VHH binders against EKC/KEOPS complex subunit cgi121 (cgi121). Designs and how they scored, part 44

Target 1, 174 residues: EKC/KEOPS complex subunit cgi121 (cgi121), of Schizosaccharomyces pombe (q9p7j3)
Amino acid sequence: MILPLFPETQVHVFVYENVSNCAAIHEQLISQNPIYDYAFLDAATILYKKQVYSAIIRALEDRRDEQMKTKTIHSEVILSLSPKTEISSAFRQFSMTKKSKNIVVVKIDSKLTEEEEFERLDKLVEGNRVEFSDEELQKLIDFKVLKKNYKLDPSTLENPLASILSSIALRGYS

## First folded at step 2 (VHH)

Design ya4 (from y40 with Y100W)
Fold by OpenDDE, look of step 4:
Structure ya4 (fold): chain B 174 residues (1-174), chain A 120 residues (1-120)
Amino acid sequence: as target 1 above (174 residues)
Amino acid sequence: QWQLVESGGGLVQAGGSLRLSCTASGSIFSRYAMGWYRQTAGNEREWVAFITKGGSTTYADSVKGRFTISRDNAKNTVYLQMNSLKPEDTAVYYCTARGWSKYYPTEDYWGQGTPVTVSS
């Protein structure tokens, strides 16, 4: 897809459930294998499409403004999901782990169609692709983790989206 | 912190072979994934071959079946055996070591590059 604010940058987002090889993927990531050039997120930490898009947009803005805090655009997406400024904290909070079962995969600067990108990614991920939608994300979310990551309380749990987006937007400004 | 030094480049005829070597200083070689990239003037560096800490290898489609990457941790050296070379393989080849912190990727280390020229 193309984001209106970044028409020259193609973005793809994929969701996988019941992934059996997260540990193997993680090993490749820590080795920084070039063919694993994606942002691999733990789906247990993602509740909304807008949450992912907000992080992507912020990462792209940081790159545009030459203010990236991390090494790569994909790592910047992971950082951008976090209300905290510490990179290590962001990765602990949102990145795929060896124990993850469900994941959200983000590709920035893709030169391929969504289907072509999926075919490439499908060779790396052993799981079932599901639709990138709020409905599907809601099935995969761990609310305990979500509450912890964004410090949600009973008053904000009614509409977590506003709190999540505010946390993303205001990171570093609190 | 530590340096990478490439060697083995040169001029070779099409169909010929070369073996590149990259030696790292220091004693932390085994902790890093290693790779070979190549670059021509005016173009971005493209990855050629990659080897994880555990020895898993990955190759660009353009070199599969012709190039072989390997590592010797005892010698702090990564190799690129290049067979059946083509003029299209002409480039400056760079060795890289990928850094990783406990939680996230860090700065990569790069060699100075070694030129490979394949004549038709």
Scores: ipSAE 0.568, ipTM 0.825, lowest interface PAE 0.8, mean pLDDT 93

Design ya9 (from y40 with Y104F)
Fold by OpenDDE, second read of step 3:
Structure ya9 (fold): chain B 174 residues (1-174), chain A 120 residues (1-120)
Amino acid sequence: as target 1 above (174 residues)
Amino acid sequence: QWQLVESGGGLVQAGGSLRLSCTASGSIFSRYAMGWYRQTAGNEREWVAFITKGGSTTYADSVKGRFTISRDNAKNTVYLQMNSLKPEDTAVYYCTARGYSKYFPTEDYWGQGTPVTVSS
């Protein structure tokens, strides 16, 4: 997909459920294997497409403005999901772990079509691809984790999207 | 902060073998994944082989079955055994160490490179 604000940057987002090799993927990630140059998110922490898009846009803006806080654009996406400025906290909150079962995978600066990128990624992920939609994400979310990550309370649960987007947008502005 | 020093490059005939070594200074070698890249003049640096902290290896398609990456943590050294070398393998080979904190990537380290020339 092409983001209107960043027409030169192609972005792809994939969702996998019932992933059996998260531990293996995690090992590659912590080793910074270039083949695994993606943002691997725990799907349990993602509720909306707009949540992911907002994080992507924030990361791209940071890169554009030379204000990235992390080493890579993909790590910046992970950071951008968090209301906290601490990198380690962001990764702990949103990054895929060895124990993850469902994941959201983000690729930025792709030179491939979505299908081509999927074919490439499919060799790395042993799981079932599902549609990147709010409906599918809703099936995978852990609300306890979500509430914790964004400090949601009963007053914000009515419209968690607004709270989440605000948290992402206003990170570092408290 | 620590340095990577490559060795083992040189001239070899097609079909021959070379073994590259990369030794890291310092005492935290086990905390880093190690990899080999290569670059020819006018081209981008391409990755050749990678070995994780846990010892898992991956290879570029062009070198699979011919190259083997390994590491010796006790010696702070990563190796690239190159067999059945081809002229196309001619390049400057660079060693890299990639660190990772508990949750996120840290700075990469690079060697100065060692030249490999494979003649027909």
Scores: ipSAE 0.334, ipTM 0.734, lowest interface PAE 1.4, mean pLDDT 92

## First folded at step 6 (VHH; from q32 with S102W)

Design qe11
Fold by ESMFold2-Fast, scan of step 9:
Structure qe11 (fold): chain B 174 residues (1-174), chain A 123 residues (1-123)
Amino acid sequence: as target 1 above (174 residues)
Amino acid sequence: QVQLVESGGGLVQAGGSLRLSCAASGFTFSDYAMAWFRRAPGKEREFVAAITYSGDSTFYTDSVKGRFTISRDHAKNTVSLQMNSLRPEDTAVYYCAAGYSWDLWTPRAYDYWGQGTRVTVSA
């Protein structure tokens, strides 16, 4: 996928449901295995495609401006989903855990085609691929998690898109 | 309340050893990566060593690799830094830190910090 503000940056987003090996993937991530250089998100935290793209755009802006707060662009995507600038909190809120069942995986600056990345990820992830679409994401979301992460009131929970996007765009500001 | 309390600092001659300890309370220790950072007067805080929450992986800055060993004890909620073959350049205040992320090297990735313990290595 191509982002208008970053037209030469290749971005791929993958969604897997019913993943049985999240504990094994998590161990590889904490051990800094370079094969796993992706942003692994818990699908329970993602409601919209625009939510993911907004975080990617923010991370790319921070990289362009030499203001990344994390070591890698993929960690910066995870941070950028959070309304706060605390890295540890963002990982608790949005990253995949040993107990995750459905995941969203983001790859930035891939040297591979989307299909080649799928082939590589299918060897790492033991689950079922689904389309990266609002419809599929809405089957995997946990609204209690979403409400907590973005501090949504019942009045905003019925139509939270604008609130979520504002939180991502204004991360750390008011 | 969350607390990280360091101990074990002191004055030592070049070539000597010290063991720093950090006692953690007020959070689920086993969920957090632990690290040691240091800062000499007038300098920035720099990474020294980190250990993942499982204890299975450790990471070191090049200048201490082979001399320092980080370890953790889940039963006691402690992280330790064994410092061998100390050099005058190791003189600094050493800080224990706890964080929940795969970014083990940046100070900003850590939520909780101790007050620091001073290490002085004389020539």
Scores: ipSAE 0.361, ipTM 0.674, lowest interface PAE 3.0, mean pLDDT 88

## First folded at step 9 (VHH)

Design z23 (from z1 with S56R)
Fold by OpenDDE, look of step 11:
Structure z23 (fold): chain B 174 residues (1-174), chain A 120 residues (1-120)
Amino acid sequence: as target 1 above (174 residues)
Amino acid sequence: QWQLVESGGGLVQAGGSLRLSCTASGFTFSSYAMGWYRQTAGNEREWVALITKSGRTTYADSVKGRFTISRDNAKNTVYLQMNSLKPEDTAVYYCTARSYSKYYPTEDYWGQGTPVTVSS
């Protein structure tokens, strides 16, 4: 996928359910294994495709503007999901954990087609790939976690997408 | 070889102020974005403030309004003015230089850090 605002940056997003090896993946991430150069998100925290894309765009903008807070573009995507500026908080909120069962995986600056990238990633993730869609994400979301992460209340829950996007876009502007 | 040397850390009472300095050598200072991070024992390093090559600044929410990052390219130095310090600001503060590239991974340089302790 090519983002209009970043035509030279190819992005791929994958969703996996029933992942059995999140703990193993997590260990590789901790060790900073370059083979795992992705953003691994807990699907329980993701409700919309636009949420993911917004975070990706924010991360790419941060890179473009020389304002990255984290070391890598993928970690910046994770931070960009959060309404908070703290890296540790963002990771705790949105990053895949050892206990995760469903994950969203983001690849920035891919040199491969989606299919090729999937084949590569599929060697790392032991789970079932599902479509990256709002419908599938909705099946995997934990609303309690979502509400907590974005401090959603009854009024904002009427249109949670707007609130989420606002939180992502306005992070650091308060 | 590149080098970043932080200074200015120390013990200060809550409500006090400190000014950290980071002097760079061995690379073209003006070509790098600069930043300050802080880390406590057992925790991950957290960003505090960033300043671009052009001088645009951004701050973590926890320090916004209290800390000010600035740079002097003539002196190859980046500063962190810390006012209204709180005990939770206690950490080792690290200076970083980051090179941005659209086609290559970001390159970070780090100093050895300067400790800041804020007592109640």
Scores: ipSAE 0.508, ipTM 0.820, lowest interface PAE 0.8, mean pLDDT 94

Design z31 (from z1 with T58D)
Fold by OpenDDE, look of step 11:
Structure z31 (fold): chain B 174 residues (1-174), chain A 120 residues (1-120)
Amino acid sequence: as target 1 above (174 residues)
Amino acid sequence: QWQLVESGGGLVQAGGSLRLSCTASGFTFSSYAMGWYRQTAGNEREWVALITKSGSTDYADSVKGRFTISRDNAKNTVYLQMNSLKPEDTAVYYCTARSYSKYYPTEDYWGQGTPVTVSS
């Protein structure tokens, strides 16, 4: 997928459910294995496609503006999901953990087609790929976690997308 | 070879001020975005402030309004003015330099850090 504002940057997003090896993946991430050059997100924290895209766009903007706060574009995506500026908080809030069962995986600057990238990623993730859609994400979301991450209240929970997107877009502007 | 040397850390009482400096050598300072991070024992390094080549600044929420990052390209130095310091600001502060290509960061340099201790 090509984002209109970033035509030279190919992005792929994958969703996996019932992942059995998140702990193993997590260890590889900790060791900074370059083969795992993705953003691994806990699907329990993701409700909308636009949430993910917004974070990706924010990360790409940060890179474009030479204002990345994290080491990699993928880590910047994780930070960009958070309304908070603390990197550790963002990772705790949104990144895949050893206990995760469902994950969203983001690849930025891919040189491969979506299918090719999937084949590569499928060797790393032991789970079932599902469609990257709001419908599928809604099946995997933990609303308690979502509410906590974005400080949603009863009024914003009726339509949380606007609040989520605002949080992402306006991070650091409070 | 490139080098970043932090200075200005020390012990200060809550409410006090410190000014950190980071002097760069061995690379074209003006071509790099500069930043400050901080780290406490057992925790991950957190970004505090950054300043781009053009002078645009950004701050973590926890320090916004209290800290000011600036740079002097003639001196190859980046500064962090820390006012209204809190015990929570206690950490080792690290200077970083980042060079960007069109799409990728090309270089990341880090200093050895300078300790800041804020007493209650």
Scores: ipSAE 0.619, ipTM 0.855, lowest interface PAE 0.8, mean pLDDT 94

## First folded at step 11 (VHH)

Design yg10 (from yf40 with T58S)
Fold by OpenDDE, look of step 11:
Structure yg10 (fold): chain B 174 residues (1-174), chain A 120 residues (1-120)
Amino acid sequence: as target 1 above (174 residues)
Amino acid sequence: QWQLVESGGGLVQAGGSLRLSCTASGFTFSRYAMGWYRQTAGNEREWVALITSGGSTSYADSVKGRFTISRDNAKNTVYLQMNSLKPEDTAVYYCTARGWDKYYPTEDYWGQGTPVTVSS
C-alpha cells in the first residue's frame, strides 16, 4: 500500500498466527540477515491497524527529518510503537521473541507487489497468514501486555486507541 | 577493540577458485554472526554471504551455488570459498561481524578488505 504523505514509499503489513519457527527467525534477526529485512512484531502487543500505521508514519517522518534513533527504518518502526524513548525498552515491549506464536510483519520500501512480497516472506515464516484487520488483531492481543506497554487504566481503556496513538505521537515530548 | 583481518585475495582467471579467510579478535567469536560483503569503486557495499552463530548460511542470488561460507570457532575464523569465479566478482571483499545489544542491533565491525580480481 501507499501512504498519502509518503507516496514514494510502498509499505506491506502481514499477520501470521501459529508460527512454529519464531526462534529460528529470531536467530536470523540477531544475525542481521539481509534476507530478513522486516520489522517483526509480537502480535500480542498490537490491537489496531492504526497503531501499526501510526508507528510506520512516525518512523517515516523520523527518517524524512533525519532524526532516526535506531539503525534501520524497520527498527525505527519498533521504537515508534513505544511510549518510551529507550530503544531497548521498545524492542522488549514490541519486538517478536523466540517464544512468540503470532506476529505482525512490516515491510517498508518494498519493490514488490503485496503478493510477491508475501511469497518471499512465506518462505521465511512457518505459520498461517490471516487478514491484517482489527478483528483478527483483536483475537491475538494480550490485554495484560497492552495495558503494561501503554500504561492503560480503567479510564483510558474505554478508548484505548486514543491513548495508544497519543503515546506514539508524543513519545519524547512528555 | 573488535578486529577483523581478511586474507586470501588475489588475481585469478575466470572459472578459477579462491578461498578467503577472516580472523577475528577482541570478542567472543562463537556468539556472533559473520558475513562477507564486496565493493567496487563508486558503488555501495554489496552483501555476499552470512553465517549465523548457529551455523545457518545465506547467500546473495548472484553467488548462490558458487560460493560457500563457513566458520571455525576454534580458530576464530570465517571462510569464503569462491568457485566458478566470474569477472563480475571482481571487488574488494570485506569481512563483517554484527554488533548486537541485548535487544537490538548496534554498529557493524569491518576488516580492511582483501582485493579479488577475476580476469577474462
Scores: ipSAE 0.627, ipTM 0.858, lowest interface PAE 0.7, mean pLDDT 94

Design yg13 (from yf29 with G54K T58S)
Fold by OpenDDE, look of step 11:
Order: sequence, then structure tokens, then C-alpha cells
Structure yg13 (fold): chain B 174 residues (1-174), chain A 120 residues (1-120)
Amino acid sequence: as target 1 above (174 residues)
Amino acid sequence: QWQLVESGGGLVQAGGSLRLSCTASGFTFSRYAMGWYRQTAGNEREWVALITKKGSTSYADSVKGRFTISRDNAKNTVYLQMNSLKPEDTAVYYCTARGWSKYYPTEDYWGQGTPVTVSS
């Protein structure tokens, strides 16, 4: 996938359900294994495709403007999902954990086709790939976690997307 | 105060084998993942192999099936067994220790390197 504002940056997003080896993946991430150069998100925290795209775009903008707060573009994606400025909070809120079962995986600056990237990632993730769509994400979301992460209330829950995107866009400006 | 000392490099013929060692001191060895990288003149450092603190291993595609990384926590040493060596494996090999604060990586620490030359 190519984003209009970043034509030279190829992005891939994958969704896995019933992942059995998140603990092992987490171990490799902590070890900074280069072959795990992805953003691993807990699917329980993701409701919309636009939520993910918004975070990716913000991360890319931060990189373009040399304003990244984290060390890598993938960690910046994780940070960009959060309404909070603290990196640790963002990771706690949105990053895959050892106990995660469903995940969203983001690859920035891919040099491979989607299928080629999937073949590589499939060697790392033991789970079932599902479509990256609002419909599938809706099946995996934990609304309790979502409400907590974005401080949603009955009024904002009528249009969660607007609130989420506003939170992402306005991080650091409130 | 952290130290990594590589050894075992040298000249070997194609198809031969070498075993590299890296001895660590100044930090709690068992808490860190250890890795091997290699670098040739004019090129950036290339990842070769990694072993987690729990013993899980991974390899670059170019060395998979030929190289084996292992560790001995009692000796604070990480090893790289290199079999079926090829001329393209010629490089300076560096040992590294990797750690995390929790959610994001810290800087790697490197040794001085040990040279490996594979002749045709």
C-alpha cells in the first residue's frame, strides 16, 4: 500500500487472530531481533482502519519533520496511536503483550510486495490471518480497553472514530 | 566498564570451519540477548545471528544452516560456530549485547571485533 502523501514509502498492515506465540514474539522484540522489525499492536485496542492509518501518517510526518520521539518508525506508530505523550503509556495501551491473542502488524518502508511480506511474517506469527477491515477489527476489539485508552464517554461513543482521530491528531497540543 | 572480547578469527579455506567466542564482563550476562554482526570495509554492519537470554536463536538468511550461535552463561561467553565457510563470509565479526528499558531498545554495546578471512 502506498499513501498519497508519502509515495516513496510502502506500508503493509496485517491482522492475525488466535495467535499462540505472542510471548515468543515479545521476547524477540525485547531482544531487538532485526527480523521482527514491525509494529506489533494488540488488536483489542484497534477499532478502525483509519485509526491505524492515522497513526501511520502521524509517525511518517514526525519522521519527515525530524520530530520523532521514539527510536524507530514502528515505535513511533505505536506512540502515535496514543492520546498521551509518554512512550511507556502508549506501549502499555496499544502494543502487543505476552498475553495478546489477536494482533495488528504494521510494516513501514517495506521493500516487498504484500504477499512476500506476508510470507516473511508468517514465519514469525503462529496464527490465522484475517482481512484488514473495520468488520474484522470490530470482532476483535475490547470496548472496555478502547474506552479507557481514549477516554470515551456516552456522548463520544456515538461517533468513536471522530474522537479517536482527534485524540491522535491533537496529542501534545492539549 | 562493560567489555566484550571476541576471539577465534583467522584465515580459513572455503568449506572450512571456525568457532568464534565472545567473553563478556562488567554486566549481568544472563540478562541480555547476545548477537553477532559482521562488517566489511566500506559497508555497514550486517546482522548475522542473535540468541535471546532464554536461548532462542535466529539467523540471517545468508548464514542459516551454516552458522550456529550458542551461549554459556556460566562462562559469560557467546559462541558462533561457522561451518561451510564461503569467501563472501570474509569480514570483521563483532559481538554485541542488547538490552531494553522495557518498551523501547537501549543502545547496543560492541566488542573490538575479530577478523575472518575465507580464501577461495
Scores: ipSAE 0.025, ipTM 0.310, lowest interface PAE 5.4, mean pLDDT 90

Design yg3 (from yg1 with T58S)
Fold by OpenDDE, second read of step 14:
Structure yg3 (fold): chain B 174 residues (1-174), chain A 120 residues (1-120)
Amino acid sequence: as target 1 above (174 residues)
Amino acid sequence: QWQLVESGGGLVQAGGSLRLSCTASGFTFSRYAMGWYRQTAGNEREWVALITKGGSTSYADSVKGRFTISRDNAKNTVYLQMNSLKPEDTAVYYCTARGWDKYYPTEDYWGQGTPVTVSS
């Protein structure tokens, strides 16, 4: 997939449910294994495709402007999901953990087709691939976590997307 | 205070073998993944091998089947056994320590490097 604002950057997003080896993946991430050069997100924290895309765009903008706060573009995506500026908080909020069961995987700067990238990733993730759609994400979301992460209240829950996108966009601004 | 010291580099003929060592100090060795990179003049440093704190290994495609990474936590040492060496393996080899600061990745730590030259 190509983002209009960043036509030179190919992005792929995958969703996996019932992943059995998140602990193993987590170990590789902690080790910064180059083979695992993805953003691994806990699907329980993701409600919309636009939420993910917004974070990706924010990360790409940061990179473009040489304002990345994290070491890698993928870690920047994780940070960009958070309304908080603290990197550790962002990772606690949105990153895959060893206890995660459902994940969203983001690849930035892919040189492969979606199918080719999937074949690579499928060797790393032991789970079932599902469609990257709002419908599928809605099945995997933990609303308690979502409310907590974005401080959603009854007034914003009617249109959580707007609140989420605002939180992402306005991170670091008050 | 973190320190990595590589050794074992040298001149070897194609098809030969070398064993590199990297001794770590100044940090809890067993808590971190260790890896090897290599670099030639004018080029970027490229990843060669990695071993996690749990002992899982991974390799670049160019060295898979020929190189073996291992670690001895008691000696705070990581090794790279290089077999069936090729001229294209000629480079300065660097030891790395990798890990996260609990939740997010931190900077890599490097040794001074050890040179490996493979002649035809």
Scores: ipSAE 0.151, ipTM 0.609, lowest interface PAE 1.5, mean pLDDT 91

Design yg5 (from yf30 with T58S)
Fold by OpenDDE, second read of step 14:
Structure yg5 (fold): chain B 174 residues (1-174), chain A 120 residues (1-120)
Amino acid sequence: as target 1 above (174 residues)
Amino acid sequence: QWQLVESGGGLVQAGGSLRLSCTASGFTFSRYAMGWYRQTAGNEREWVALITKGGSTSYADSVKGRFTISRDNAKNTVYLQMNSLKPEDTAVYYCTARGYDKYYPTEDYWGQGTPVTVSS
């Protein structure tokens, strides 16, 4: 898809459930294998499409303004999900781990169609693709983790999206 | 104000069936997805099944093909039909709620649970 604020940048987002090879993928990421040039997120930490898009936009803005804190646009997406400024904390909070079962995969600056990108990614991920939607994300979320990551309490749980988006937008300002 | 009350648990032989019910009050039931978790002593609660407000369902791999989650919005009730029960299904079963823009805090509003014991 194309984001209105970044018309020259094509973005794709995929969701996989019941992934059996997260450990193998994780090893490739540690080795910085260029074939795995994606942002791999733990789906247990993602509740809304807007949460992902907000992080993508934040990362793209940082790149535009030459203020990225991480080495790659994909790692910047992971950082942008976090209310914390520490890169290590952001990765512990939101990045796919060896024990992850369900994942959200983000591709920035894609040169391929969504279908072509999927075919490429599908060779790397051993799992079932599901729709990138709030409904499907809702099935995969761990609320304990979500509440911890964004410090949600009973009052903010009335509107989690607003709280999450505020946390993303205001990272480094509080 | 939020309340979830589970029922239907009990003792059953392996291969048997049980139907759990969860009745909700204190919130607009139809706006929320509903789910079931289970927990054994000393372990974390395990997700079992979820049904969205739109009626879509999902299940843990361990219960697929055996358990069925359903809901009745008119009764503010979610159900878990458990067939072909196994001893490893023995646990206390808890009900939970999720919304697109509102979620009940699971740590604060868990029901008392309903125990399920499956004997060999």
Scores: ipSAE 0.006, ipTM 0.221, lowest interface PAE 11.7, mean pLDDT 89

## First folded at step 13 (VHH)

Design qj19 (from qi3 with A33H)
Fold by ESMFold2, look of step 15:
Structure qj19 (fold): chain B 174 residues (1-174), chain A 123 residues (1-123)
Amino acid sequence: as target 1 above (174 residues)
Amino acid sequence: QVQLVESGGGLVQAGGSLRLSCAASGFTFSDYHMAWFRRAPGKEREFVAAITYTGSSTFYTDSVKGRFTISRDHAKNTVSLQMNSLRPEDTAVYYCAATYAWDYWTPRAYDYWGQGTRVTVSA
């Protein structure tokens, strides 16, 4: 997918459920294996497609403006999901861990079609691909985690989209 | 109370060696990647070396590669930096740091910092 504000940047997002090898993937991430150059997110933290796209847009805007806080665009996506500016806490809250079961995977600056990127990613992830859709994400979310990560009160938790998106957009300015 | 305490700094002639040590307490050491940074006079902190939380991988800035070795001891909650073939440009205060993130090169990614130990390398 091409975002209108970033016409030169191809982005792909994939969702996997019932992933059996998150511990192995995690080891590859911390070892900086370039084959694993994706943002691997814990799906328990993601309720909306717009949540992911807003974080991608924020990361790309910060790269464009030379205001990135992290070393890579994929780590910047992880930070951009967070309402806070602390990099380590953003990784703890949103990244895939050894114990994750469902994941959202983001590739920015892809040179491949979605299907070609899927073929590469599918060799790395032992799990079942599902559609990147609000319907599938809702099945994988942990609402307790969502409430904690974005400090949602009970009434906003019923329909939290605006609160989540404003947290992503306003990080560092409030 | 979290503490990272560096030791082993001092004055050494160019070509010599020093071993820095960092004792960690007050947090779950085995969950954290560890790193050394340094700050030379008049410069910003720069990344020197990092080691993953298991010790499975290490990373070095180019100027120290082949001369410095980072290691960690899970049982003693320590991280060490063996510095060989020291050069005057290695003169700096060396800081031990800990992070959960795998963005090892960015100082702001680190949760915990030591107070630093001074290394001076004379020509």
Scores: ipSAE 0.706, ipTM 0.876, lowest interface PAE 1.2, mean pLDDT 92
Fold by OpenDDE, look of step 14:
Structure qj19 (fold): chain B 174 residues (1-174), chain A 123 residues (1-123)
Amino acid sequence: as target 1 above (174 residues)
Amino acid sequence: QVQLVESGGGLVQAGGSLRLSCAASGFTFSDYHMAWFRRAPGKEREFVAAITYTGSSTFYTDSVKGRFTISRDHAKNTVSLQMNSLRPEDTAVYYCAATYAWDYWTPRAYDYWGQGTRVTVSA
């Protein structure tokens, strides 16, 4: 996938459910294994495709502007999901944990087709791939976690997208 | 209540060795990565070493590589730091810390901290 604002950057997003080896993946991440150069998100924290895209765009903008707060573009995506400026907080809120079961995986600066990237990633993730869609994400979301992460209240729960996107966009400005 | 209790600090001559130990309680030890940090006089707290929750991987700051070894004992809920070939610049208060996160090099990532144990290396 090509983002209109970043035509030279290829992005792929994958969703996996019932992943059995998140702990092993987590171990590789902490080891900074380059084979695992992805953003691994806990699907329980993701409600919309636009949420993920907004975070990706934010991260790419940060990189473009030489304002990244984290070490890698993928970690910047994780940070960009959070309304908080603290990196550790963002990771705790949105990053895959060893206890995660469903995940969203983001690849930025891919040199491969979506199918090729999937084949590569499929060797790393032991789970079932599902469509990257709002419908599928809605099945995996934990609303308690979502409410907590974005401080959603009854007035915003009917349509939380605007609130979520605002939180992402305005991070560091509140 | 969560507790991390360091021990093993003391005064040692340059070239000497010390073994620090940290006893953990009050949380699921096997779920957390463990690390050692240190703070020298007039300096900020810095990362020294970390070991993953399974113990399968270890990481070190460059200045201690080849001299320090971090290990953990799941049966005893302890993490240790074997320090060899100590140098005066290793003088610091050493802290044990635990984290669930994978950004192990960042102090803010750690949920629990010990009170620290003082290591003094004389010339």
Scores: ipSAE 0.019, ipTM 0.287, lowest interface PAE 6.4, mean pLDDT 91

Design yh2 (from yg3 with K53T)
Fold by OpenDDE, look of step 15:
Structure yh2 (fold): chain B 174 residues (1-174), chain A 120 residues (1-120)
Amino acid sequence: as target 1 above (174 residues)
Amino acid sequence: QWQLVESGGGLVQAGGSLRLSCTASGFTFSRYAMGWYRQTAGNEREWVALITTGGSTSYADSVKGRFTISRDNAKNTVYLQMNSLKPEDTAVYYCTARGWDKYYPTEDYWGQGTPVTVSS
């Protein structure tokens, strides 16, 4: 997938359900294994495709402007999901944990086709791939977690997407 | 102060073997993943192998089946057994400790490097 304003950057997003080896993946991430050069997100925290895209775009903009706050573009994606500026908070809120069952995996700067990237990633993730869609994400979301992460209230829940995107866009400004 | 000291490099003929060692000090060795990289003059540092805190190992495709990474936590040492060496393996080999701050990755720590020369 190619994003507007970033035609040189190929991005792939995958969704896995019923992942059995999140603990093993987490160990590799802590180890900063180059083979696991992805952003691994807890699907329980993701409700919309646009939420993920917004975070990716924010991360790419940060990189373009040499304003990344984290070590890698993938870690910047994780940070960009959060309304908070603290890196640790962002990771706690949105990153895959050892206890995660469903995950969203983001690859930035892919040199492979979607299918090729999937084949590579499929060797690392023991779970079932599902479509990256709002419909599938809605099946995996934990609304309690979502509400907590973005401080959603009855008024903002009327249009959760707008609230989430605003939170992402305004991170560091409020 | 974090320190990594490599040793075991040298000259070896193609098809030969070397065993590199890296001794760590100044941090809790067992809590960090350890790895090996290599670099030739004018080129970027290339990942070679990694071993996690749990003992899981990974290798670059170019060295799979020939190199073995291991660790001895009691000695604060990580090893790289290099077999069936090729001239293409000639490089300065660097030991690294993968930095981590509870929730997110931090800077890596590096040794001074040990040179490996494989003659044809």
Scores: ipSAE 0.812, ipTM 0.925, lowest interface PAE 0.5, mean pLDDT 95

